VH-VL binders against Putative inactive neutral ceramidase B (ASAH2B). Designs and how they scored, part 46

Target 1, 165 residues: Putative inactive neutral ceramidase B (ASAH2B), of Homo sapiens (Human) (p0c7u1)
Amino acid sequence: MRQHRQFMDRTHYLLTFSSSETLLRLLLRIVDRAPKGRTFGDVLQPAKPEYRVGEVAEVIFVGANPKNSVQNQTHQTFLTVEKYEATSTSWQIVCNDASWETRFYWHKGLLGLSNATVEWHIPDTAQPGIYRIRYFGHNRKQDILKPAVILSFEGTSPAFEVVTI
Below, E stands for the ipSAE of ESMFold2; O stands for the ipSAE of OpenDDE; V2 stands for 0.75 times the mean of E and O plus 0.25 times the DockQ between their complexes.

## First folded at step 22 (VH-VL)

Design j6 (from s5 with light chain L96Y; framework fv_modakafusp; at its last look DockQ between E and O 0.61; V2 from the best seeds 0.00; counts 0 for: pae E 9.6 > 2)
Fold by OpenDDE, look of step 22:
Structure j6 (fold): chain C 165 residues (1-165), chain A 118 residues (1-118), chain B 107 residues (1-107)
Amino acid sequence: as target 1 above (165 residues)
Amino acid sequence: EVQLVQSGAEVKKPGATVKISCKVSGYTFTSYYMNWVQQAPGKGLEWMGWINPESGFTRVAQKFQGRVTITADTSTDTAYMELSSLRSEDTAVYYCARSEYYEWFDPWGQGTTVTVSS
Amino acid sequence: DIQMTQSPSSLSASVGDRVTITCKASQSIRNYVDWYQQKPGKAPKLLIYDASNLQTGVPSRFSGSGSGTDFTFTISSLQPEDIATYYCQQYDYLPYTFGGGTKVEIK
């Protein structure tokens, strides 16, 4: 993982003991949340159906705090760019979060909500074909009167086509 | 009562920049996203983008990329939408609208009319 | 982008009539559809959220239904104060998109 290539939204809170709202925010922020009816890894913004080489493919997922993944290395990368191979009828990884062509951004939302944005700067040398972007993360879950647990999740974008100029 | 109060009507020339404000009251500004919506005369509604006032994170629709800047001032509970390189087709009413994370818009500001004419 | 095809674009009905407006999404968007009312010279107002939930303070004659790709908005008994343009909106995916609107008039 290339931490220097990851963008993390930093939110600074001034804790005031006189504000119940601030305390509530603090308590809720320690737990990752997904929007109602959604789950971690769900796509919030899909890639365009088609890109040309040299363009930037972008996908936004329902995210969770990246720090959860640091302690739980279920996956070796936060993201993959994968190309479909018709001959093997399988998806092959062409990039991960250590690749120069990819960017990973984590954006804090409200009260434990967050987005994960993956960019793939499609190189001029990219082969035409069908691609997808995947996101791998971990969410912190807290049930009443139970210890917090860290759960792994995955997100997969709809497929998109890369074409040459 | 939750209120979104927008700045007054603007008249601009092509190529100019307009900045509209949306001041909120009746709720915690940083607890909700602020959306901006464009409505050309006699036309429908078009989402322009939103901001998370707490973090300053923004998303802008592709159509407006490069020309729209959305900002928030938490000290005054005011959101701003700046539209540059104005064209005649930018003549419209612009609305701010509050939303939770990926949810419905409620309430809306009263709208700001922007007229772009030579 | 998700396309929201709204129909009809306009309608005229009598007081007391049942009015139905539909929106079809270009792909499945679960139940993440809202309906707004916009009266002339006014800002839109939320009536229905999450396809079928009536917003607080909204008259019960308004209702919504649907999931996936097909959504319906209904006024059970049209009133004179209901003269407005109505819009559906999806918020399942960015960018958020609206239907083309339905102008409702009284005969």
Scores: ipSAE 0.835, ipTM 0.913, lowest interface PAE 0.4, mean pLDDT 92
Fold by ESMFold2, look of step 22:
Structure j6 (fold): chain C 165 residues (1-165), chain A 118 residues (1-118), chain B 107 residues (1-107)
Amino acid sequence: as target 1 above (165 residues)
Amino acid sequence: EVQLVQSGAEVKKPGATVKISCKVSGYTFTSYYMNWVQQAPGKGLEWMGWINPESGFTRVAQKFQGRVTITADTSTDTAYMELSSLRSEDTAVYYCARSEYYEWFDPWGQGTTVTVSS
Amino acid sequence: DIQMTQSPSSLSASVGDRVTITCKASQSIRNYVDWYQQKPGKAPKLLIYDASNLQTGVPSRFSGSGSGTDFTFTISSLQPEDIATYYCQQYDYLPYTFGGGTKVEIK
């Protein structure tokens, strides 16, 4: 909820600024860009290889305007933190963007570029193990003389280890 | 003509704080990132951090965490880097450098020499 | 942090010689490498970006190549005005990191 409120505070700022018909029309036509040679969801900064409980794991992804996910009305989550479970040889979600210990920040770059920062404030109760962070977003694409489209994308961090103090 | 003009040389004692300015002209200040780079005497270049002047978002390299504050004043088109708790090893030339998001640096400021000694 | 290992640390060559400088990254950085020239007392100047693209106004005797971890910077015919220190820099991942530099002198 806290992350939802923080996101809504930033989104409210954008919506307040865009409440005029002119600004809203411009926002609806603004496209997202990825840096040259990169794609949406690419990892720009991986987490450290290892953390102790109580530390903050941070991953930075090539991002897109989070309004695209909210406006799309089909978005489910902006992020997950997943733990590898050796017994099932699979990744299990341990928290998401609605969890108290996660933060999602969108950092608007220049001329349609942006990044998404995902933080996991590792609780004292976290189990030791191998974790990863994933990011789920939507980018707006506009071609000349065509309607804008909203496309989904995802990013996945390299795995990292959590140990106890 | 794009120009990055830095403040003048500084001589400081250990433990003091220095704040270097970088005033831009010839381009839209808020359309590019501003980076800061340290070059100690006879040494190579080391990235200190960046700021997005439009949003105020910053990143600071781990080596400088806790001692470096990077800011921007969009009313004067000026970026600032403040380095606190100065040590003799902070004696260096400090550069500002413009970039687009995750791109090369072009242009650079002329550099600001900071000398930390007693 | 990505380490950029630049070689050699210095070299001397005659006017007209072909000069080659290398940078090796500690992990793949695709083609996100710049090359800078720095004269004494001056700021670095961008020569090459994205490993191989020549910046506008830079003489064509300068070139760059490579991808992944191994990158090469070449001066095809060394001129007296090319005396400088040259640096590679990666910008694929934060923190941005530079090579240690190569001081180029004329014999």
Scores: ipSAE 0.006, ipTM 0.607, lowest interface PAE 9.6, mean pLDDT 84
ESMFold2 (binder alone), look of step 22: mean pLDDT 93; pTM 0.944

Design j7 (from s5 with light chain Y91W; framework fv_modakafusp; at its last look DockQ between E and O 0.42; V2 from the best seeds 0.00; counts 0 for: pae E 9.6 > 2)
Fold by OpenDDE, look of step 22:
Structure j7 (fold): chain C 165 residues (1-165), chain A 118 residues (1-118), chain B 107 residues (1-107)
Amino acid sequence: as target 1 above (165 residues)
Amino acid sequence: EVQLVQSGAEVKKPGATVKISCKVSGYTFTSYYMNWVQQAPGKGLEWMGWINPESGFTRVAQKFQGRVTITADTSTDTAYMELSSLRSEDTAVYYCARSEYYEWFDPWGQGTTVTVSS
Amino acid sequence: DIQMTQSPSSLSASVGDRVTITCKASQSIRNYVDWYQQKPGKAPKLLIYDASNLQTGVPSRFSGSGSGTDFTFTISSLQPEDIATYYCQQWDYLPLTFGGGTKVEIK
């Protein structure tokens, strides 16, 4: 997997020498949260309906900490760019997070909220057609008096068209 | 009491840059997003962008890309919006407004009138 | 972008009348709609959040309803102090967008 740019909040923890405060802070690990009424992988900003080759397609998802995915490798990639093939009536992967054409940005928000931004720098050689962007992640869930669990999720953008210049 | 207090009215020439401030009190500045909204005279409300004061991460609406810079000073609990290359159509009241992530705006600043005239 | 079509653009009613404003979204935005009141020369004020929840301190004569694409804001009994422009707003998708506004006047 490619290294992804992460926008993490700089939390300056005042290390108080109190062992009890350090333990409390360790216990208050902020779990991943989705906005009310939303789920992880939901689209917050879809791509434009149409792009030309050479442009950059961007989708923003409800995200979760990428570190969760490193610990639980259910998915081999954080993202895919997929093209619809009419002949097979299926979506074919044309790019993933290892592709030079893609960018993955994770922004740590407030109180466990976060965004995942996927960019696809549409190459000049891209074939015209219908495309979509998918996001694969894992969220950390902590229930009261239960061990934390890592859950997988996925998001799929609405389809968009790529046209030639 | 939660309060957002904006800087005073500005009069600028076309091509100039304006920077307006929004000082907050009554809550933890870094626990909420700060939004900026434009309202031209007699017109509706238009979202310009927001900042996460804790991280400094910003999102700016496409219409304002390249001309708007949103910043935050956590030492003074103040958010800023800078608009460059001013045009006559930038004449408007600009509001800061607090939100928790992708949620409603509450409260709002009192607004800052920016007039762009030759 | 999500288009919020607000109607009517203006209305005039008598004190005590029921006033209804509608917003239609270009696509489903669940219940992620807020309603704001803006009095002349003042900043907007949140009245309704999440389509139907009355903000703290707001009079009970204000209400909201709807989900998906169709949303309604209601003043059950119009009061003189309600003279203002009202706006709907969606926050389901970026960019955040507002309705065009409804100017409410008293006859």
Scores: ipSAE 0.032, ipTM 0.693, lowest interface PAE 3.5, mean pLDDT 89
Fold by ESMFold2, look of step 22:
Structure j7 (fold): chain C 165 residues (1-165), chain A 118 residues (1-118), chain B 107 residues (1-107)
Amino acid sequence: as target 1 above (165 residues)
Amino acid sequence: EVQLVQSGAEVKKPGATVKISCKVSGYTFTSYYMNWVQQAPGKGLEWMGWINPESGFTRVAQKFQGRVTITADTSTDTAYMELSSLRSEDTAVYYCARSEYYEWFDPWGQGTTVTVSS
Amino acid sequence: DIQMTQSPSSLSASVGDRVTITCKASQSIRNYVDWYQQKPGKAPKLLIYDASNLQTGVPSRFSGSGSGTDFTFTISSLQPEDIATYYCQQWDYLPLTFGGGTKVEIK
């Protein structure tokens, strides 16, 4: 699970850099919340329909605190870039959160709202084809008079095309 | 009570850079997004981008990519929008506007007129 | 990008008239539409959010409706102080986009 450790270090750095412990109460235990009419993993900004190699594909999802994935002790991959393989009629992972060409940013908002930005810096070696970006997260939910619960969710972007020229 | 006060009007030459400030009061600056909107003379409104002042995360509309830098200074509760390589079509009023996420803008600043004259 | 097609671009009506403005989105944006009023020389002011909800302090003669692609803004009885340009805005997808505006004048 060395890849999962790398994920934790990267996510932890981004989280700690964005937080101001002098201005925040660490013991607030803020739950995750989705915007009205949306659910966790919903796409807020799809990728463009088409990209050339060397461009950056970007998708924005309704997110949740990435610490929840670590706290759930899964240490699983939290984003994938997938290519449709017509011969097998299936999606194949071409890179994930451990890859140098992907970037994940968590953007904390007000009262448990947040979003997650996934970037794929399309390498010059990428094969032409149909791709999608997926996001795997966990949200923290607190019901009245009950222990907090961590729930998994997934988001999947609409497909987009990568061309070489 | 809630106020967004923008810097004063500017006159610039083509190729120059302008930096507009938006100072907030009456609310917690880091709890809301700050947006920037352009309105050319006699034209409609066009969203330029936004910033989350707490995290520093920004988003710039593709039309302005590479020319617009949006920043925030949480020590002074002030957001900034910098537009470089000015052209005559950048002559406009520029507004800052608060939002809770990137939904509905309320309130707006008073606007800053930028005139780019050759 | 989501195109918001607002019509008409201008209109002229008498005090007391019912005024209707429409916005059409280039694809479904659910009910994620806001309406703004901009008086001459002033910043825009939020009137209606989420297609149909009145912002606090907005007179009840203003209303909005619609979902999906077709949205309507109505002034049930036009008053002299309603002379302004009105804009719709979608916020379902980035980039955020506005309609072209409707200038409302009194005859």
Scores: ipSAE 0.006, ipTM 0.585, lowest interface PAE 9.6, mean pLDDT 83
ESMFold2 (binder alone), look of step 22: mean pLDDT 93; pTM 0.938

Design j8 (from s5 with light chain R30Y; framework fv_modakafusp; at its last look DockQ between E and O 0.09; V2 from the best seeds 0.00; counts 0 for: pae E 11.0 > 2, placed apart)
Fold by ESMFold2, look of step 22:
Structure j8 (fold): chain C 165 residues (1-165), chain A 118 residues (1-118), chain B 107 residues (1-107)
Amino acid sequence: as target 1 above (165 residues)
Amino acid sequence: EVQLVQSGAEVKKPGATVKISCKVSGYTFTSYYMNWVQQAPGKGLEWMGWINPESGFTRVAQKFQGRVTITADTSTDTAYMELSSLRSEDTAVYYCARSEYYEWFDPWGQGTTVTVSS
Amino acid sequence: DIQMTQSPSSLSASVGDRVTITCKASQSIYNYVDWYQQKPGKAPKLLIYDASNLQTGVPSRFSGSGSGTDFTFTISSLQPEDIATYYCQQYDYLPLTFGGGTKVEIK
């Protein structure tokens, strides 16, 4: 079961016992919500399996309002691009959201839904290899009659290959 | 109450461009995604792409990449789909369809017939 | 891209018959499937969302089930007004993809 099933269940409960669509939509606009059956950070659109240098790799994640990271007063990054290093059998960060070649877009939807798009504009100098994109966010959770809380989450794309020429 | 009203039928020659409008009413335009779907005569449905009208962010299916431009005008609550370099294979009915996020296409516009012939 | 293989491509049945239509996804898509009805000359209409939930106003003779890769759409007692083409559609990954459709006819 995903971590955010409680919020979705509460929404369905309110709709089955008594509701005004206007009131329910207003309530849902102050929180982040994941689509039914998904959780924050889930991949909605993976990168293509292969790119050449100079192309743009893109991943779309289930997102949350980026203001939650600012309001949580942390110094967390929104994204990393990581390369697999076979010699160390580990993933190494090659750039993040402070890098000129990355883009982070937040796209608000209805009733607390949103997505986060991460683009990596692959520089001509990128080393060939296996890469992935990660997304780091915070969602605002508001249960009925409880204080709002800010929760961290992360998503990781399937790996993809970068080749030259 | 919720309505998606598309522009009228078009007859075009190969190589031309068509731009179809989808005007919405009865809901907040910027709170839902707008999708475009192609249906060739006697054939199934094929997703062309979507737009988030609030941000302007779009995605276009690979088959249509380079020929399709999807836009939205929030001052008139109207979405647009422009298909360029028309071919006879583009003869089809084109639908706009509202979705919550990537799901639940409801409602659909009435469809716009585009005929591409010499 | 996720391929949705819909079967059969067409069928004929009598009024009152039970009709079943299947969709098979090329990879697991959990329950991220919607079902649409399209009557001749009309736009599609959403009947079932998230594999098994009936949209508001849809008659109870329509149902859906399945998860993972195998999904089934059922009309428990076919009526004359159910003559249409039915489509499954996945929304797990972009691009969004539809099944090839099932044309339902009355014998």
Scores: ipSAE 0.006, ipTM 0.552, lowest interface PAE 11.0, mean pLDDT 83
Fold by OpenDDE, look of step 22:
Formats: sequence, structure tokens, C-alpha cells
Structure j8 (fold): chain C 165 residues (1-165), chain A 118 residues (1-118), chain B 107 residues (1-107)
Amino acid sequence: as target 1 above (165 residues)
Amino acid sequence: EVQLVQSGAEVKKPGATVKISCKVSGYTFTSYYMNWVQQAPGKGLEWMGWINPESGFTRVAQKFQGRVTITADTSTDTAYMELSSLRSEDTAVYYCARSEYYEWFDPWGQGTTVTVSS
Amino acid sequence: DIQMTQSPSSLSASVGDRVTITCKASQSIYNYVDWYQQKPGKAPKLLIYDASNLQTGVPSRFSGSGSGTDFTFTISSLQPEDIATYYCQQYDYLPLTFGGGTKVEIK
């Protein structure tokens, strides 16, 4: 995975002064928002129904600030690429955000809105089959007169097929 | 005071495995990532990978894929870096370094010298 | 990967001189550059983070500037205790990468 930090909120890094720095950074974070009628993890742009090996599968999700996940990691990874196994009737993880064939981009919008883009650079050695991409994140919520809460969410793309040349 | 204290120097034969420890104090171990950096004699710094001690999730640089294993023991506030199939070119000083996610490194351990010789 | 081309590889200057080191990134990395000092036989020490922020406890004679692809590290008045190798580092993209280093000596 290639993570691009240009889209992350780095405002808090300018505040280095005391033992309460971590708390201050947390308090100054912007609340994450989802578009009207949507929720975090919703698919905004699904992958194509079919890809050939060597192509790049891409899914765009309703996202939240990745920094939330770094400090409150419920999930071990930001993303997974999963292959359906007919024999076990289950989805098997073939890639995660540590894989070199995946990319994760966080695109910051206005007023707490953001998108998460996951790319899977399908290797030539990928096995034909049915695949899906999942996104795991955390959103920061703060209600009036209540402390901020970090909530976990997940998104799952529609399935797509990978075929050989 | 935040401190990272690494294990002592190692002398290994080619093909062997070395495991270096990095014990932390003065901060919450699980609140920061632990990085490992290699520095060959007279050469520059090269990032090897990191671990999130809270989740155990690791990332290893492509150059070291398949030979490096990074682990963390939260009960002892200690991070480990294991390098297998040692080669002469693995002779280097290895550092652990604290970071928030993948940002600046501060502080660093004192370094561990690994010598690989037949 | 992001390549950090650091220059010069070495320099010798007199006490009190202004010393300048540069790092050029292979692509824009905004201000996500750090500078480290490594004295002989010691671990690196963070001096500058986010291109221009002086780390706590670091003397004011050290400074950094730049954005995008071109970054500069400066010692306004070189002191004997500044004998070291200095490295730039980018942290905009994984994998994290360092410059080749600049060895600073006193004449």
C-alpha cells in the first residue's frame, strides 16, 4: 500500500508544547461527516464488473480521517482484497494494506467530508475468480455537550470478476 | 523520560538468524509505532519497517520482505526485529525508533551492531 | 519510491560559518521532510520536522525550509559540536526514505 499523507489532517503537529499534547490533538480534530443519505463505508464508485490480470481495480468509499484508525485501531488494516472460495463458501483475504499491489488514498473534502480510494493492481499471477474490496475505517463523532467518540465502520464493494488474458 | 534500550551486539554466521530487542520506557508502548532502521558501515539510513504494538500489524520494506519479522510484546513493552538468512551485507547497526504512524522518528534506540562473518 | 537526493555528500567549514545542505525529492512531498543529526558512533537525533519546525531542545542555529521538491537545512553558525552526518527524510509516502547524508567537518 501507498499511503499519501497530503490528505491527512496535520494541523495538530504544529502544537508541540506539553504532556497534554495528545489530548489537545484529539480535541482539535475535525468531526467526520458522511454525505446526506449515506453512511461511512458506503460505496460511491464500485469496481468494474470484470478485470483482466494486469489491470487496476478501483473502489471509492465514503471515508473518514485515517488518523482515527491509527489511534483507535479496531481493524488491523485499512483494506482487504478478498477472493471467493467456492469450496469453503467463504471469502479469503489475498491482500491487505501492507501488500505492495494495493493503494489507499484518502481525499479530504469540505466540512468533514472525505473519500477513501482503494486500488488493487492485479498481478499477472492473480488467480481467476470472484473478488471484492473492503474498507475499514474509524469516524470521529462529537455530539453537543458530549465528548468525542471514535466509531469503527466498514465497507464492502460489490463483487467483481478477474479473468486471465 | 522516554527511552528506547536495545539489546547488545551480535555476531552471527551466514545463514543464521538474529533477533534484536528494543525495550521502551517513559511512554505508553501501544500509543506509538515502532520502526526499525538499518545502517551499514559507512553508509546511510534505510527504513526496514514498523509495527503497531497495539494491533500487532506490521509493514516491512520490500527489500526485506521474507526475511524480516517485527513483533511486539505489550506485557514487557518490548519490540523485536528478527532477520533471517543472514548475509555479509546484513552487517550493520540496527536502530529502533518511535513514531506516530509513519512520521518523524523520536527518540531512537542506541543501536545494535550485527556482524555477519564466516 | 520517493528518491531523496541530498547534497553535498560532504563538506568542511570553519567555526562560525554558515552551512547549507539540500535535499531534492523525486516528486512533490509538500513539507513532509525531517532532518536528523548523527554524531560518530551515536544514533540519529531529530532536529527539524515538517521541513521547518525546530524540535524541542535543539539550538536555534539549526533551521529548515522548503516545500514541494526542494528542501534546505541550515546551520547559521557552525560550532565544533556540530561535527556529524546529517540526513533528510521524507514521510509523505511509504516506504519511508532518507537522503544519502552529508558529512560535516570542521577545518
Scores: ipSAE 0.007, ipTM 0.608, lowest interface PAE 8.8, mean pLDDT 87
ESMFold2 (binder alone), look of step 22: mean pLDDT 93; pTM 0.940

## First folded at step 23 (VH-VL; framework fv_retifanlimab)

Design y1 (from j3 with heavy chain E103N; at its last look DockQ between E and O 0.27; V2 from the best seeds 0.00; counts 0 for: pae E 12.8 > 2)
Fold by ESMFold2, look of step 23:
Structure y1 (fold): chain C 165 residues (1-165), chain A 118 residues (1-118), chain B 111 residues (1-111)
Amino acid sequence: as target 1 above (165 residues)
Amino acid sequence: QVQLVQSGAEVKKPGASVKVSCKASGYTFTSYYMNWVRQAPGQGLEWIGWINPESGFTRLDQKFKDRVTITVDKSTSTAYMELSSLRSEDTAVYYCARSEYYNWFDPWGQGTLVTVSS
Amino acid sequence: EIVLTQSPATLSLSPGERATLSCRASQSVRHSGYNYMNWFQQKPGQPPKLLIHDASNLATGVPSRFSGSGSGTDFTLTISSLEPEDFAVYFCQQYDYLPLTFGGGTKVEIK
């Protein structure tokens, strides 16, 4: 499985008199980064191809600071669990981050890296079928000599099947 | 400074409802979850639920699902918890507490005593 | 629901003594290499105050005489040398699974 770097922390910055050191410390506090060769929302660990009701589906995504979503006053959810409905040829949301059966963990890494872990604790009442897990986030991007911007992103797991007991 | 200031004590009859407020200051209100926790006299702490103030999404302990509504007013940076169908065993101090997602309750409000008595 | 059992219920000690408080979870609260267990202090007439997060990390402004240890289901809060202001009730709290739950508390009181 892919290596994951995870932290849970409230980091305090040391403020100094140096303007350049102060700017570096401020940038480290507000920026998000993706691992080299990856982008925000990329799947680091897919769900298994198949689950039974009562099992836990887990997907790990390249993440960003969830405060970017809240502080920007967007009306975005952090995750959905969706079921494919062949009759309408569409994906239907069956639960989200406010649902009791989901877990969302954000784990800070070093230097702006982070992971978002989504768990779906598949209820015994889940309908058999094809499902996917999606993650919705916002990253703070700071290019040299440009204003910081907040960018939306999303990740989508490969589909997986849920079967009954 | 970061503060959570709650509404004053309430005395209620069984069957009534109570709505406790929690006004936040000193931080960006929509950047943190707001939790409600209660403590009956001489007892431990019981988590009621939380709300994401930006989206309005809530999570409640199942035991409160049918009796508790948690809301926010973003314009006043105020969270509310309404508990209906009050019983004498609902007598407790009700706290609001800020968290970063599912963890780190800091700070807490001063508490609101709700007394339910015939 | 994860039940947290604290022991002892009451710990009667003198200033300068070491306090050792236990919290046992009904199932592991270790996930992805981290322990999802916190400790709070509550003085009479005051709200709880965060002391230790994630089993072993001191919250901001908490004196170094406080320490946390343990993993999985078995956690310990230690106060190396009790000060007068440390006589209070201490709660453990897990956040690995909803609903979030607290232990019943350990009252540290002056002997």
Scores: ipSAE 0.006, ipTM 0.505, lowest interface PAE 12.8, mean pLDDT 82
Fold by OpenDDE, look of step 23:
Structure y1 (fold): chain C 165 residues (1-165), chain A 118 residues (1-118), chain B 111 residues (1-111)
Amino acid sequence: as target 1 above (165 residues)
Amino acid sequence: QVQLVQSGAEVKKPGASVKVSCKASGYTFTSYYMNWVRQAPGQGLEWIGWINPESGFTRLDQKFKDRVTITVDKSTSTAYMELSSLRSEDTAVYYCARSEYYNWFDPWGQGTLVTVSS
Amino acid sequence: EIVLTQSPATLSLSPGERATLSCRASQSVRHSGYNYMNWFQQKPGQPPKLLIHDASNLATGVPSRFSGSGSGTDFTLTISSLEPEDFAVYFCQQYDYLPLTFGGGTKVEIK
């Protein structure tokens, strides 16, 4: 099984003098934008309806800059893999962004657009069942001549099945 | 200016523990990950792990999971790396290095030589 | 873990010459069009210094004579014309997979 890979930020590195680095970076942040007719957390590419253990489940979401979550962390993780439990009729978290089985990619697009890709490397020991992938982020909104606002959002993939055979 | 200043050289016996410090300045300490990397004499670089100073979350190479503890003191903008059960093979220069999440290391501390000898 | 193999181990050149350093990864470090490879320079008694990130992006303050290329498993650091201060050890490093790994280094020395 492949080693874990956590989220990658493609923001360009800027060096500044003195203690103005953080301020400069903040000033240069681009407002996050969702594609027309879409909102943050929307699924752009769902997982396959079925996977076998050992395969990689992948979901692509409308994303936002992960930096926005630094100051306004609502969730403790950028992603969860959740399994449906019939007995409790609830979704149980089996993995998060700290798990070795998951990978999170953030890719910048043009004009504030970005994608968030979540991968779940399904372990051989994974129990068969119904799963879903969730994405948690924050988008930067700024109106003309107004202070920027950080808003939280979440995305949820359609459910998919994991089988052993 | 962004700077990382590490503690001085250490000489330890096998089986002992060492704790190296890395004081950060010139940037918001909690906005960047702090990594630890070591380099044995004349050898390459080996990543040990990182810590998110804001949350305290750490990620370690599995080979160090039982011997390394990475911590931070946010009040002093200082990161620490403690290595226990020292072996001769742990003799190396240990570096702290800043990263924005999981990308590239910049800048680096000046390094701390840890010598393990009987 | 991903193993990075650098070649040659030692490169002996004169000032003004072109240096070409190779780094090969045991598996692809490319994803969705991005290459998760960095290059560092290290001089004796000093910590590594970032030169290139994301395979081909010059780090801030790094002279333009340095350049990075490659994709997938094969990457190259090029110094178009060696300056006296460029004689050092150079390391590649991938950050596509955990654990993060470095190459063994290429020593660029004066011929």
Scores: ipSAE 0.068, ipTM 0.713, lowest interface PAE 3.0, mean pLDDT 89
ESMFold2 (binder alone), look of step 23: mean pLDDT 91; pTM 0.920

